VHH binders against Adducin-related protein C1289.14. Designs and how they scored, part 3

Target 1, 324 residues: Adducin-related protein C1289.14, of Schizosaccharomyces pombe (q7lky2)
Amino acid sequence: MLSKKFTPLSLKNAAKCINNSLRSTYAITGVNLTRGLATNSKVDPKTYAPKPEFSSIAVREMLRKSCLHEFTDEEVATRIELAAAYRLFGLEHWNENILNHLTAKVEEPDGTASFLINPYGLRYGEITASSLIKVDEDGNIKHPGVTGDVFGINRAGYVIHSAIHRARPDVKSIMHNHYPYAAGVSCVKHGFLELAQTSHQSGPVTYHDYHGIVVDKGEQKSLAEDIANKDILILRNHGIITAAESVGAAYYLMYQFLAATEIQTHASANALGDMNNLFIPNNKLVEKTFDVTREKHFSGAKYGIKELSAYMRLLDDLDSSYRT

## First folded at step 5 (VHH; framework vhh_7ocj_1)

Design d5 (from r3 with G98D)
Fold by ESMFold2-Fast, scan of step 5:
Structure d5 (fold): chain B 324 residues (1-324), chain A 125 residues (1-125)
Amino acid sequence: as target 1 above (324 residues)
Amino acid sequence: QVQLVESGGGLVQAGGSLRLSCAASGFTFSWYAMGWYRQAPGKQRELVAAIYRGGETRYGDFVKGRFTISRGNAKNTVYLQMNSLSVEDTAVYYCAADSEALFEYLRKTGDFDYWGQGTQVTVSS
C-alpha cells in the first residue's frame, strides 16, 4: 500500500517537533483574518486538515453512512463492484494521487442511463459503494451519494468517459489512469508491442492523439471515433483507457495491459533500445492467444469475472468497508 | 436544464453601489465554481470575480478592493457586491458556472457551457 519509504523520526527531529508544539502556546495561534489579527481558535494537530470539510474526521463520518437502501439491487451490485475496483486500483497504485476515474453505467427504472464516478478529492482507498456519485451523460449530478455535496466530480475526467459511454452502448465500465509504464508507451512513436503472452491476452489497441484536457465536443467526437470497437485506447502523451462489458472485465483488462506495458519497458531495455533484438511473434499466434483468452468454455466464466471475484475476497479479508 | 438567471442590474450614479444576484438551477450548486464576467461595448468578455467551492475568491485587477463575490448555497445563488462604481464599470454582467476542476481552464478561455443571459449595469457620472 505504501508507494514511498517512510523514514523514522530521529531523536533530534522528535525533539524539534516537541519544541515546535510547545512554541505554539506562545506564538499567535489561530487563523489570521488580516495581518495582525488572530482568532481564539486553536489548531488541533491530531485533526488538522488544510480545509475542515476535507479532514479525516469529516470524511470518516461521511463514509460511515450508507445510502444503498435508496437504490435498486442492480445499482447496489454495480456500486459494490465499482468500489472494489477503486480499492484495487489504490492497492496497486495505478491512480495518480486523487486523479483518474473509473465509471460504470446503471440503467434506471425509467429506461434512461446513469453513470457512477468517484468523488473528486476522495482517496481510492476510501471509496465505498455509498461514496460514489451518480451523474447523467452531461455530468449533472442525479444523486450525490454520501460525499457528493462536499466533493463533487472532476468534470474534465468525466467528459472522456461520457464520450465513450455515449458511443459504445455495449460498454458498462470505463477505467482510466496515467500509470507510468503505460504513459511511457503512450509517449513513443511505435506504441504498444505484442511481445509477451500477457500482451497478446490483453488484445488489440487503438490510439488517440494528444489535445490537452478534453473540453470541446469535437475532441469528444474524435475520442469516440478513435476507440471504435476496441477495448483499449492509448491516449498519446497521457495514459490509457479500458472499456468493457462489465466492471470485472474492464478491471482485469487494465491489470493485463499495465503488466504488458511493464514487460515492454523491460524488454526494450534488455534489447538496448534496438527493435531487431526483440522476438515478436507473428500475428496469427497473437490472434490465437487473444481468442483463447476470451472463450467462455475455456475459462469457465466471462473475462474478468473470476479475477474481480478473487480480489473482492482479498478486499473482504483486508477491509470490507467498500461494501458500505 | 441548467439555468443561470441574473438580476440586480440597473442605472446607478458614480460612487454608488449595486448588488447583482445569479440564481442557479438544474445542477448541484454547492459543487460548482461560479464566476461573474462583464462585456462592455466593443470589448471582449472579461473576468470580474470567481468563487470556488471552498470559498476561495479571485478578482480582476480593475475591481480588487471594490467588488466582493459571495455564495449562498441554501438559496443556490451567487452574489456580486459592487461598491465605489465608476463609469468604466458600465457593461453587461454575466454569470457562468462549471465544475471546479475545469474552471481554471475555462476561466482563461471564456468557453463555459453555462452562461446567464446577462444584466445591464450603467454607471452615470
Scores: ipSAE 0.000, ipTM 0.124, lowest interface PAE 19.8, mean pLDDT 82

Design d6 (from r3 with G98E)
Fold by ESMFold2-Fast, scan of step 5:
Structure d6 (fold): chain B 324 residues (1-324), chain A 125 residues (1-125)
Amino acid sequence: as target 1 above (324 residues)
Amino acid sequence: QVQLVESGGGLVQAGGSLRLSCAASGFTFSWYAMGWYRQAPGKQRELVAAIYRGGETRYGDFVKGRFTISRGNAKNTVYLQMNSLSVEDTAVYYCAAESEALFEYLRKTGDFDYWGQGTQVTVSS
């Protein structure tokens, strides 16, 4: 019985495969080309990037800076938690390259709401608390952090988050990705199946029909209506959204739901695509499992808090720079 | 709150010149693509000119060589210099702003969320 860490899509296995491929390409092709060009080139190979402002040197200089002294203690805590969530998404390869976004709502001293989001162009593994950009509901930058003057935000990606935050004052954090198992479930007419205990623990899902990139007001309203009072929205032919009362809750919900979609994919393959070969528990057992999972007294904390805390310790062991 | 405020419109004789300005507030101006659109009575809004974050420009076919768009990031303002005006240039001119990632898509559809109130340009024969 192999755990998720031994799957072909685990970070360890993916990184090994990528490193071997890159090393082979570099050894056979890149080294000889680099040497040949070096005799006539005025380009510094050690510092070169397609644009100088996106170079390793320029980006690392920005990320060494801290602006956390400019914020309230509550915003600092939220920035650290959201940066941790970005790092964890990066470790799991849940994000699509530099795309997808995680947001968290902060309350300003004047009572207005602001939202934290990643700079468009940073790798998820580079995110720091100070790198996060603070925007209003419309995506206008209120504070650029240490990166915002160079990278900006992906406004198209933010539109989905702002629509849900406007409709759901109870929601503090929204997370979105196109992870292949979940995207695969989003492409299947029967949708998500309540198969394993992990599936039941993630809770009920809603669906939003595919209309391409969400840019118009009518589509934003429809998206907000479709999520209703649920915490998981499946975007048909696209991906998924989790929306929850804290960063930890949205993160752990994402973890459980992605695991559930992976289980569904393997169960469906084992059933040879025949639903009659699946054991699907009755709705009462599903509801009981969900209720128990959300019970604070049973777990000793609100949903997701112990899980985010545990993995922040892992991040601290690997690279604590997300706290900057 | 995003605000775009146009100025510099008015009445001008054919062959004359006008300079429109659009003062922007409520967003980090240097990061946004800026555009000028116009709408004549009974016609759809059409792109006049656009300027991207990096300074690249785009023009509508009917204004190429006559109009020049520019931006002043320090003043949070975009400008449209209009030379050799003809009666066919008579329209309400609108300033529009959008993130660069969305601008190219929305430029084709005309469905921007950020528009100014417009400024009237009237060219007499």
Scores: ipSAE 0.000, ipTM 0.135, lowest interface PAE 18.8, mean pLDDT 82

Design d7 (from r3 with E100Q A101L)
Fold by ESMFold2-Fast, scan of step 5:
Structure d7 (fold): chain B 324 residues (1-324), chain A 125 residues (1-125)
Amino acid sequence: as target 1 above (324 residues)
Amino acid sequence: QVQLVESGGGLVQAGGSLRLSCAASGFTFSWYAMGWYRQAPGKQRELVAAIYRGGETRYGDFVKGRFTISRGNAKNTVYLQMNSLSVEDTAVYYCAAGSQLLFEYLRKTGDFDYWGQGTQVTVSS
C-alpha cells in the first residue's frame, strides 16, 4: 500500500515493538514479568499501552487461557479452522488493520444456531480458537471466549454476516474485507471481468449498491437478496464478501477472488482501459472451468479443504498458538 | 525445478561497492517476496534486506543507508546494491524467495521456501 510509507525511525519503532512482543510471549508461559518493576515511575516503557486493558501483558494473559473444554467437538474444530483463517488473513494483510470480520456457524446441541466472530481490538495474528466470541443471530454474546468481556464485537460489521447467515442456511462461513484490488474492482461500473483461469475458478459474482455502513434491517434484507444463491458478493465502493459451506471453502474462495481482481487490475492497465485489447473467454469456457473446479474428483476433496489444510500446516510450523 | 543463482560477489576494498544479483527460475517470481541474508564464519545467519511483491522494502539495522534492494520482475532477478562496504560486511550472501506470507511473519529459524547456494563477499582493509 502507498499509504504505508516508512521512515527509518518508524521502522526502528516497529522492529522494537515486535521484539518486545516476542519477549512477552515467552515470559507469559508461567512467568510473572511485573515482579520487581520500579513502582516510583508512572509509565513503564516496556509495558506501556494507550489503555492498560489493551496492553501486551493484559492481552497475552487472556490469550494464555483456553475455554475449549466448554464446547462440543464440532465447535472446537470450527473454532480452530476459523482461528487459522484469521491468522492467514493477517499474514496476507487481507484485513484492514483490526477491521473486517470472518464468521462461522455452529449448531448447538439444542438445535439453535450460533456464530463465531473475532473480538473487536485483537490483531488477526493474535486470534486463537478460545479468543473467538460466540453470538446469536442478533449479535448478543452467548459466550465471551477468553476476550469478549474486554473487547466485545464490532456490531456494525457483524450485521452484514448476520443478514447473509439468515438468508442462506447452506452457508457456514462468511468472510469480508476491503482489500484494495477487490475494492478497486468494486469502484468500476463494469465490475468484475472473467479474464484469467483463476477468475473462472472463483465463480460467478453478484453486486450490492453502496448505501454507506449497513446498519438498518431494510438494507440487511437488500444485501441478503443481492447475494441470492451466489458465493461472492461485491459491495460497490466498499469491498467484498465470500460465503461458503465451510471455513476452508470461504477462505480459498477469498484467496482465488483476490488473485482474480489483482489480475484484472494489471490486465486493465496493460490494455490502457480499452476493453477491445482484452482476451475475454466465452461463457461456455468460463462455466466449464468453474464446474470442474467444484468437482470433488478435480482435487480429491471438497473445494478449499486441501488448501486450508496445507496452510494450517504452515501455521503449525510458524506458531501453533491459534489452536489454543 | 526451482533455482536461485547468486552472482556479483568477490573481493573489494573497504569503502568500495558491489552489486549482487539473484536470477530466479521455476516459479512465478512476481508473486514472491525476495530477500538477502548473510552468514559470516562462526556467526548466525541474519537478514540483510527484503523486498515484497509491491516493492516495499525492509533492511537489517546494520546496513540501513548503505545497501539498497531492488527487483526486476521482467528479468526474474533481485539485486542488492552494497555501498560503503566495511570489513564487517564480509560474509556469504544468500538469496531467498518466500511466499509474501513467510516474510511478513517473523521466523526465528530464518527458513524460507527457496534458497540459493550463496556468494562470497570479502572486504579487505
Scores: ipSAE 0.000, ipTM 0.104, lowest interface PAE 21.4, mean pLDDT 81

Design d8 (from r3 with S99Y)
Fold by ESMFold2-Fast, scan of step 5:
Structure d8 (fold): chain B 324 residues (1-324), chain A 125 residues (1-125)
Amino acid sequence: as target 1 above (324 residues)
Amino acid sequence: QVQLVESGGGLVQAGGSLRLSCAASGFTFSWYAMGWYRQAPGKQRELVAAIYRGGETRYGDFVKGRFTISRGNAKNTVYLQMNSLSVEDTAVYYCAAGYEALFEYLRKTGDFDYWGQGTQVTVSS
């Protein structure tokens, strides 16, 4: 769940320092610095951003607004869950800067499908339910949320998600990243190994060959064929995808699979690169472990639901603004 | 119990075609990658073709463009369509199954958990 660099105390201390800094800046501007400021300056150091519409002030004003009253209860729930997943990816450093994408499908009252995705330019730690942009299968914006008129979507990143959503009606959420342990496994010929219990619980993987950035319709078809009916796709020389029946399932699958690839990296190093030094469990035990992990009776809920719920409570302790 | 049952082997003239089938039972077929291997008299067993759960395929260098592997998950069966056969293709052909995540390791070691009994393919000139 938590990366080694993440601590709740460090984040709470950082938030406190940021709040104190904002108070001090406001007080200085209003009380102490007004007489000292060059009124004819075209650059205000306190508010400057490379583009004014991407400034802290502009973005914070957008993120304070809510558009959730415009949506169905199902879409509101999905938006909150997906925003939570973005926040958790950010805390774990699973995303590459502002890149990578998490999507979730919502069914409209007219029976058509729509998809929620991050605005292109927000940090994962800034995502709110209202900030998510709703698009159709082709990536056309159906609702901009509170951010889409300024940021829009990363269309190139959406292409992978749309190809899988088209092919897999059973899939509600798709998550993609380039996390180094998983990307490292994607670069080795033998691929992923079923070593630890966490590996068995994440389940079986499929592979897609590297062809650079996905722009060709034929490659999109091949990508959809390569994932088939499975929930994990390893993109050779690139990264990974998880696809699952719920946001919680896709999130928890990502957690388990990233942990599994990290375990494989350390196990391979401990084995001195010699696979003969690895204990690889019997395939029957691997299959049994996966089946048990996916059964509702094992945990008392569908896969990923308790795990997402537990860490939504962590998010609520840290910063509940993702619910806006 | 796990079973792999091969069929479709036989005698064929050079330039002809054969289709091999391997019916699987006793395991969750859709979770397994499937392979075809062959062994000629006095030679080592070699990979002919493999198909992964997602439909990705790989072929041995000497059969590329002539042979096609496919799978029917609804029938729990893997197929090998062999076209433009030559005398050098004469061998016993074996079906093998391996859990997907271990398949590349199993392919290199030959230590598959499940093998068929083999089916003879004889190509005459």
Scores: ipSAE 0.000, ipTM 0.170, lowest interface PAE 17.9, mean pLDDT 82

Design m1 (from r3 with F27R R58Y)
Fold by ESMFold2-Fast, scan of step 5:
Structure m1 (fold): chain B 324 residues (1-324), chain A 125 residues (1-125)
Amino acid sequence: as target 1 above (324 residues)
Amino acid sequence: QVQLVESGGGLVQAGGSLRLSCAASGRTFSWYAMGWYRQAPGKQRELVAAIYRGGETYYGDFVKGRFTISRGNAKNTVYLQMNSLSVEDTAVYYCAAGSEALFEYLRKTGDFDYWGQGTQVTVSS
């Protein structure tokens, strides 16, 4: 599904703002004025961007290239899956503009671990397997992909992922966002409630208290301790993290947990702020639902694999360039 | 399924201290409000202390200032630090786990979803 952030009324209002902006710029930049300024102009309106290296023409040229032949089959598969996850986050508008990050761990032939992350400044809808940057645990670039020499990584955003990957060797992929429903739950003292079946399926959560600066060594240790053995970490006054054994698992967990936080927001409103008006199932039923959801023999695959596969087919129908 | 296993009970002299531990199996520990109850021979179980998922605590009036409840999510464990023990604290201590949203109800009824089998605490004069 497409993001629920925009209603038809919000989209109509945005269109009005765009139309008003176009009318304003037309009034200011008449043809006679532009001709008067043209005697020493270096601006090409067809290619102009605030920075030339971030222009449509420069970025499209980078994204036409493939570097996948340089990697192992395991890394190629991981890059394609992670690029798909970025595209799906973009379609759902789960990311905050160019911010937030999805990472995936790859095992190098020498036995060391490396991590894949988005180039800082690329739109989620532009991500390709070759565009992903490979870094070490400290955020040093091991391979720039086709974009890393220009964009680099968001080092501050990577620190959260690095801390959890270091603490949790079982985790292959970490996904983080500030989606408003989940961020809203992160701001409420009672936290996440096991209300609907989707809530039960997402599983148990942990919490990390907000202490301001997210990049110091003390906070990295605290993040590692707080996530413990759970796959969902709620960052109070901030957002959420999913951490799982595969890209598909982390993606689908994000899907279910975001839906669960949206359900909680609506249920809490319908309860008129009184938690005693909520039907909350007993913990035995919640655990049964979680266990069934994680049963490989019942689902026919590990958690998230069928779901990522299904939506990769949707991406292939829409725009298969993420595979490049 | 969650299994609760208590440990740390035993015999202690009046004025002494004990630390009880309740280890929960599985990944669901953080879903629960956790409580410690006690039951002396011939008496009903009574709430000693409880801890919410967010770390907020509740204590029975008879233990306020002497006992401290805490949780360690990394080890799926809840602890009860018991200081300044008196002979009146002699009881079997039970760990319980249940829905935080129902805590006021659970506190009054003792109708938690999961209970440990109990650990004996004996305080001698």
Scores: ipSAE 0.000, ipTM 0.292, lowest interface PAE 14.5, mean pLDDT 83

